# Designs tried in a protein design chat: VH-VL binders against q8ixk2r445to577. Part 72

Target 1, 133 residues: q8ixk2r445to577
Amino acid sequence: FFGMLQNKGLTDYCFDYNPPDENQIVGHQVILYLCHGMGQNQFFEYTSQKEIRYNTHQPEGCIAVEAGMDTLIMHLCEETAPENQKFILQEDGSLFHEQSKKCVQAARKESSDSFVPLLRDCTNSDHQKWFFK

## First folded at step 21 (VH-VL)

Design pp8
Fold by OpenDDE, look of step 21:
Structure pp8 (fold): chain C 133 residues (1-133), chain A 119 residues (1-119), chain B 112 residues (1-112)
Amino acid sequence: as target 1 above (133 residues)
Amino acid sequence: QVQLVQSGAEVKKPGASVKVSCKASGYTFTDYYMHWVRQAPGQGLEWMGYIKPTSGFTKYHQNFQDRVTMTRDTSISTAYMELSRLRSDDTAVYYCARSKHYGSGFDYWGQGTTVTVSS
Amino acid sequence: DIVMSQSPSSLSASVGDRVTITCKSSQSLLYSSNNKNYLAWYQQKPGKSPKLLIYWASTRESGVPDRFSGSGSGTDFTLTISSLQPEDFATYYCQQYWSYFTFGQGTKLEIK
């Protein structure tokens, strides 16, 4: 699966990553932005290795959850995917993070009008449903 | 064994286009990125860009953005590089080389294709 | 682009010599999460394609003799040939793959 990763509940919002420096793509937070499909900022891939890859850059980036955090941070992909980079995109559209045992939810960023994907307890909310477009 | 076999030498006039092929064998073509690197006579290595065979996604170095086109045919495990509006300083040996998505360098290279641009 | 600078551009040595080539990157190639350096070394002989020698700054590619070693971290890297053999006279290139790909200008190793 590849393309724009769009949220069901937060209509017309997609995973978005735009690092301030193209020569330094790691360490920044993945956000949600209106789906536009332009450029490489909204192109992601869910792989058989259970990775969510930002594969418009080389080396490819992989979304990770750092210890104690509920945000999605860009890391580099590795030959063997680390545990904090493993996700399960389920048939019902839920995106499950294996290590934290939580689901990715579209949420409003604290003290902001912007939106971000955050780890939350798994529910049946459409804000926790995702699909590739 | 892994092999990358490139097309033969080319001689072109300025303003013309050249298309070089690179046929891969001995591995799953779609599991690796395919890169193109050129080397002018007596000069160093210059990365031109890559193609991801699964999606066909390409990234070109800015120096070639408006003149290079990289494509692939997955049915025959072949990558192509076309360079247009050729000029004399495009004279070089052009290499294809593969890499893994997470890095680790270019572990296999084609034998190179000599492209000569002269009036 | 990340700039790779090799030193020296050329050097002469004899069989049996210890040879050192350095490479400096314009920014760090170290990934803190896996503690790996995204740096490779290549050997190229006249009329031949480049050959991968070292990746992750210090890991030898399969089939590469143990007289070749890579070291360094961050922005400063070194390729060492502990005892030069006749077949080692060639041009050597460093390469970063931290952000896309850039080669050093090369180091030509000639017979003294």
Scores: ipSAE 0.904, ipTM 0.954, lowest interface PAE 0.5, mean pLDDT 96
Fold by OpenDDE, fold request of step 22:
Structure pp8 (fold): chain C 133 residues (1-133), chain A 119 residues (1-119), chain B 112 residues (1-112)
Amino acid sequence: as target 1 above (133 residues)
Amino acid sequence: QVQLVQSGAEVKKPGASVKVSCKASGYTFTDYYMHWVRQAPGQGLEWMGYIKPTSGFTKYHQNFQDRVTMTRDTSISTAYMELSRLRSDDTAVYYCARSKHYGSGFDYWGQGTTVTVSS
Amino acid sequence: DIVMSQSPSSLSASVGDRVTITCKSSQSLLYSSNNKNYLAWYQQKPGKSPKLLIYWASTRESGVPDRFSGSGSGTDFTLTISSLQPEDFATYYCQQYWSYFTFGQGTKLEIK
């Protein structure tokens, strides 16, 4: 699966990553932004290794969750996917993070009008459902 | 057993286009990125860009972005690099080389294709 | 682009000599999460394609003799040939693959 990763509940919002420096793509937070399909910053790939890859860069970036955090941070992909980079995109659209045993939810950023994907307890909310478009 | 075999030498006039091919064998073509690197006579190595064989996604170095087109035919495990509006300083040996998505360098290279641009 | 600077541009040595080539990057190539340096070394002989020698700054590619070693971290890297052999006279390049790909200018190793 590849393309824009769009949220079901937060209509027309997609995973978005636009690092300020193309020569330093790691360490920044993945956000949600209106789906526009024009930029490379909204193209992701879900792989058989359970990675969500930012594959418009070399080497490829992989979304990770750092210890004690609920945000999605860009890391580099590795030969063997580390545990904190493993996600399961389930048939119902839920995006499950294996290590934390939580689901990715579209949420409003604290004290902001922006949106971000955050790890939350798994529910049946459409805000926790995602699909590639 | 991994091999990258490139097309033969080319002689072109300024303003023309050249298309070089690189046929891969001995491995799964779609598992690796294919890069193009050139080397002018007596000069160093210059990365031109890459193609992801599965999707056909390309990234070109800014120095070539308006003149280079990289494509692939997965059915025959072949990558192509076309350079247009050729000029004399495009005279070089052009290499294809593969890499993994996570790094580890360019472990296999084609034999190179000499492209000569002259009036 | 990340700039790779090699030194020296050329050097002369004799068979049996210990040879050291340095490469500096304009920014760190170290990934803190895996503690790997995204740096490779290549050897190129006249009329031939480059050959990968070292990757991750210090890991030898298969088939590469033990006399070749890579060291360094962050922005400073070194390729060392412990005892130079006749077949080692060539041009050597460092390469970063931290962000896309750039090569050093090369170091031509000639026989003294």
Scores: ipSAE 0.920, ipTM 0.959, lowest interface PAE 0.5, mean pLDDT 96
Fold by ESMFold2, fold request of step 22:
Structure pp8 (fold): chain C 133 residues (1-133), chain A 119 residues (1-119), chain B 112 residues (1-112)
Amino acid sequence: as target 1 above (133 residues)
Amino acid sequence: QVQLVQSGAEVKKPGASVKVSCKASGYTFTDYYMHWVRQAPGQGLEWMGYIKPTSGFTKYHQNFQDRVTMTRDTSISTAYMELSRLRSDDTAVYYCARSKHYGSGFDYWGQGTTVTVSS
Amino acid sequence: DIVMSQSPSSLSASVGDRVTITCKSSQSLLYSSNNKNYLAWYQQKPGKSPKLLIYWASTRESGVPDRFSGSGSGTDFTLTISSLQPEDFATYYCQQYWSYFTFGQGTKLEIK
């Protein structure tokens, strides 16, 4: 799958990555932003290696969650996907993080009107359902 | 057997355009980025940019940003580089080369296409 | 752009010599998360396409003779040819692939 990764419950919000320096893409948090399709910061690829790739840099970025954390941050992709970069986009639209056994949920960023994807215990909430467009 | 086979030499006048092709074989074309690199006579290697075949997304080096267009046709595993408004200092050998998405050296290169820009 | 500087610009050596060439980058090429340096070395003979020799700073590409080795980390890198052969007459380039791509200016090796 390739495109904009949209949330079902938080209507018209997409994964977005906007690092402060386009040449230093690692270590920043993935956010949710109104889907617009302008530029390349909302285009992600879901791969057979269970990666969510950010293609607008070389080397490409891959979304990861560090052990014990719930935030989605950008790492570099590797030849073999590290365990913390593996997600399953399930038939019901849930996005399951294999290592943590949690699901990606659209959430309000603490003390903000901004939204971010975070790991939470898996539920059937529409805020945990995702699709490419 | 990975191969990158480029189109033949070109002789152009200043102000013209040139389009060089690079046909890939022996691997899954869409698994690798395709780069264009040029080398003027007696000079070093100059990275011009790349294209990602799956999306068609490109990145051009700033020196070529306003004159280069990189495209591909995935149905025939072929990448293209077009350089417009040619001038005499564009005389060079133009190479295609591939890399992996996770960062790698360029493990296979085309044979090179000589472009000569002269009156 | 990450700037890549090679030295020397040219050198002459005899068959059997040990040759080193260096490459410096304007910023670190080391990714701390995987402990790899995103640095490659290429050989280019006159009239031919470049050939990948070394990637990850020190990993030899398949089919490259054992006399070629790479070392260094961070900003300082070295290509070593341990016993120079007549076919090693070429120009050598380093290349960073940490953030997009930049080649060094090249080192021309002439065999005496």
Scores: ipSAE 0.730, ipTM 0.895, lowest interface PAE 1.0, mean pLDDT 93
Fold by OpenDDE, fold request of step 22:
Structure pp8 (fold): chain C 133 residues (1-133), chain A 119 residues (1-119), chain B 112 residues (1-112)
Amino acid sequence: as target 1 above (133 residues)
Amino acid sequence: QVQLVQSGAEVKKPGASVKVSCKASGYTFTDYYMHWVRQAPGQGLEWMGYIKPTSGFTKYHQNFQDRVTMTRDTSISTAYMELSRLRSDDTAVYYCARSKHYGSGFDYWGQGTTVTVSS
Amino acid sequence: DIVMSQSPSSLSASVGDRVTITCKSSQSLLYSSNNKNYLAWYQQKPGKSPKLLIYWASTRESGVPDRFSGSGSGTDFTLTISSLQPEDFATYYCQQYWSYFTFGQGTKLEIK
C-alpha cells in the first residue's frame, strides 16, 4: 500500500512528516495534517515487512515507537526491521503496533491545536482506523 | 550474476538531448534504487539523482533538476536518464548504479556511457 | 548537501607501504539507534567504473582483500591499506548516504 495514510474518524487528516532539516530526518514526531496530496511529506508506504516507510527520502525513513513512548517517531529503515518499527494494518483499518500491543489513534496533541497519531488501547473507534488514498 | 549494461557512446551538439539506458539483470529490478552518477574528464564523481523502480518516484540533485528526467520500464528491467539542453560541460562518463532502500552503498555499477558535447 | 572532504587529494607510495586516506563529513553520519555510520569507500581505476570497497564505514564488500579496512565514526573516517599492492594504485572516493548522496573529491594514489 502506498500514498496518503488517512484517518477515518478524524476526517481529512493524514500522516504528515516534515522535518526541519532534510539532512536530519530522524528523531522527530510524525503528526497529522489536512490531506493535501502535495509535496513529499504525506506519502507513506506499508510494506510486507510490516514497516511504514517515509520513502520520499533516501535512505528511507521508517516510523518507530521508542520505549516508554506513545508517539510515532521517524527512524531510518534497516535491512531487517526492528521490533519497534513493526505495524500490522488490519483489514478493518486498524493499525496495530506489535511490540506495544497498542493501536494507532488520531488524537489531539497535548497543549496544542494540532493532531498526532498516538498509541492507545485498541478499540473499535474510527479514530483508530486508517486507509491509504 | 548481477549486471548493469548501459547504452553506447553518444556525440551531441550543444542544445540537444541525450537519453542513456541501463538494463539490469541477475537480480530483481524493483528491489533496488537506480542511481545516475557522472564523471567529467579528470574529475570526481557527481550524483545526479535516483529513481525508485516500483513507484517511479524520482529525486534529482538540484544542479540537474530542470534538465534531467529519469524513467524506467519494469517489464524489461531498464532505467533511462535523459539530459536536455546539453552544453560542453556535460561532457562526461555517465554511470548507473544500484542501492538498497536502507543504504549500503552502490554495490554494482554499469560500465559507463561516454557523452561528448561539442560544436 | 552534506560535504565530504578527503585528505590528501593525492599521494605517492611504494608497494608494501601502509597507506591512510581520511574523509571528513560536514555533519555526523552516525545513526544512534543502530550505531552504524552511513559511509562508503570506493576504488576506481582508469577507464573503469567505481568499485565498492567498504560500507557502514568498516564492513568490507564481498571479494575485497583483507588489507583494506575502514574505521572512524561520526564525522571522521579513514581508509587504510595495510600493505600496498601493485593493483591498488587507483583513485579512492568516500561517499555519504546519510542524506541522499555526496562523494568526496577523491584521492589519487600513485606509484612512487
Scores: ipSAE 0.920, ipTM 0.959, lowest interface PAE 0.5, mean pLDDT 96
Fold by ESMFold2, fold request of step 22:
Structure pp8 (fold): chain C 133 residues (1-133), chain A 119 residues (1-119), chain B 112 residues (1-112)
Amino acid sequence: as target 1 above (133 residues)
Amino acid sequence: QVQLVQSGAEVKKPGASVKVSCKASGYTFTDYYMHWVRQAPGQGLEWMGYIKPTSGFTKYHQNFQDRVTMTRDTSISTAYMELSRLRSDDTAVYYCARSKHYGSGFDYWGQGTTVTVSS
Amino acid sequence: DIVMSQSPSSLSASVGDRVTITCKSSQSLLYSSNNKNYLAWYQQKPGKSPKLLIYWASTRESGVPDRFSGSGSGTDFTLTISSLQPEDFATYYCQQYWSYFTFGQGTKLEIK
């Protein structure tokens, strides 16, 4: 799959990545932002290796969740996908993180007007349902 | 087995454009980024930009942003680089080269295409 | 852009000599998560395309003789040729691929 990764419950919000410097894309958190169709910040690819790739940089970024954490952080993609970079986009729209056995949920960032994707126990909430545009 | 074969040498006048092709064989064209690198006579290597063949997404070095266009045709495994508004200091050998999405050295290069800009 | 500086710009050496070429980047090329340095070395002979020698700073590309070795980490890198052969007289380039791509200016190695 290829395009913008949208949330069903938090309507019109998409995965967004806006690193402060194009020479330093690793280690920053993925956010949710109003979908706007710009290929620069909201363009992601889901691959046969179960990666969610940020494709507007070289090397490409791959979304990861570090052990014990719930935040989605940009790492570099590798020849073989590391376990913490593997996600399954289920038929029901849930986005399952294989290593943690948790689902990606749209959440409001505490003390903020902003939204972020976070790992949570899997439920049937529409805030845990995602699709490519 | 892997081979990148570029189009032949070009002689151009200042102000013209040139389009260089790079035909890939021996591997899955869409699995690799294609880069363009130039080398003026007696000088070093200068990275110009890349194209991702699956999407057609491009990134150009700032020095070429206004004048370069990179394209590809996946049905014939061929990448293209077009440089417009040529100047005499665009005289160089132009190479294509491939890399992996996860960051890699350029393991295969085309044979180079000499472009001469002379009035 | 990440700037890559090579030294020396040129050098002369004899067959059998040990030669070192250095490369310094303006930023660290080390990715701590995988412990790899995103640096490559190339050899280019006159009239030919560059040839990849070393990637990830120290891994030899297939078919590259054992006399070529890469070392260093972070910002400082070295290519070593342990016993020069006649076919090793060429220009050598380092390249970062940590964020986009930059080549060093090259080091020309000539026979004495």
Scores: ipSAE 0.707, ipTM 0.892, lowest interface PAE 1.1, mean pLDDT 92

Design pp8
Fold by ESMFold2, look of step 21:
Structure pp8 (fold): chain C 133 residues (1-133), chain A 119 residues (1-119), chain B 112 residues (1-112)
Amino acid sequence: as target 1 above (133 residues)
Amino acid sequence: QVQLVQSGAEVKKPGASVKVSCKASGYTFTDYYMHWVRQAPGQGLEWMGYIKPTSGFTKYHQNFQDRVTMTRDTSISTAYMELSRLRSDDTAVYYCARSKHYGSGFDYWGQGTTVTVSS
Amino acid sequence: DIVMSQSPSSLSASVGDRVTITCKSSQSLLYSSNNKNYLAWYQQKPGKSPKLLIYWASTRESGVPDRFSGSGSGTDFTLTISSLQPEDFATYYCQQYWSYFTFGQGTKLEIK
């Protein structure tokens, strides 16, 4: 799959990555933003290696969750996907992080008006359902 | 095996455009980024930009941003680079080369296409 | 752009010599998560396209003679030819691929 990764429950919000410095894409948090498809910040690819790739930089970025954390941050993709970069996009739309055994949920960032994807215990919430558009 | 074959030499006047092709064979064209690199006579290598074949997404070096267009046709495994508003200092050999999405050296290069801009 | 500076710009050496070429990056090319340096070396012989010699700073590309080796980490890198052969007359380039791509200006190696 390739395109904008949209949340079912938080309608019209998509994965977005806009690092402050285009030459330093590693280590910043993935956010949710109104879906627009402009500026290449919202184009991601889900691969057979279970990666969510950020395709508008070289090397390509791959979304990761570091051990013990719940935030999605940008790492570089590697020849073989590291375990912390593996997600299963299930047929029901849930996005399961294999290493942590948690699901990606659209959430309001603490003390903020902004939204972010976070790992949470898996539920049937529409805020844990994702699809490519 | 893996091969990148470029179109033939070009002679152009200042102000014209040139379009160079690079046909890939021996591998899955869409698995690799395609780059364009030029080399003026007696000079070093200058990275111009790349195209991702699956999406057509391009990134151009600032020095070429306003004059270069990179495209591809995945049905014939071919990448293209067009440089417009040619100047005498665009005289160079133009190479295509490939890399992997996760970052890699350029392991295969085309044979080069000489473009001469003569006034 | 990450700037890549090579030295020397040119050198002459005899067959059998050990030759070193250095490359400095304006910022670190080391990715701590995988402990790899995003640095490659190329050889270009007159009239030919460049040939990949070394990637990840120190990994020799398949088919490249054992006399070629790469070393260094972070911002400082070295290409070494342990016993120079006549066919090694060429220009050598380093290249970063940490963030987009930049080549060094090249080092012309002449055989005396």
Scores: ipSAE 0.719, ipTM 0.896, lowest interface PAE 1.1, mean pLDDT 93

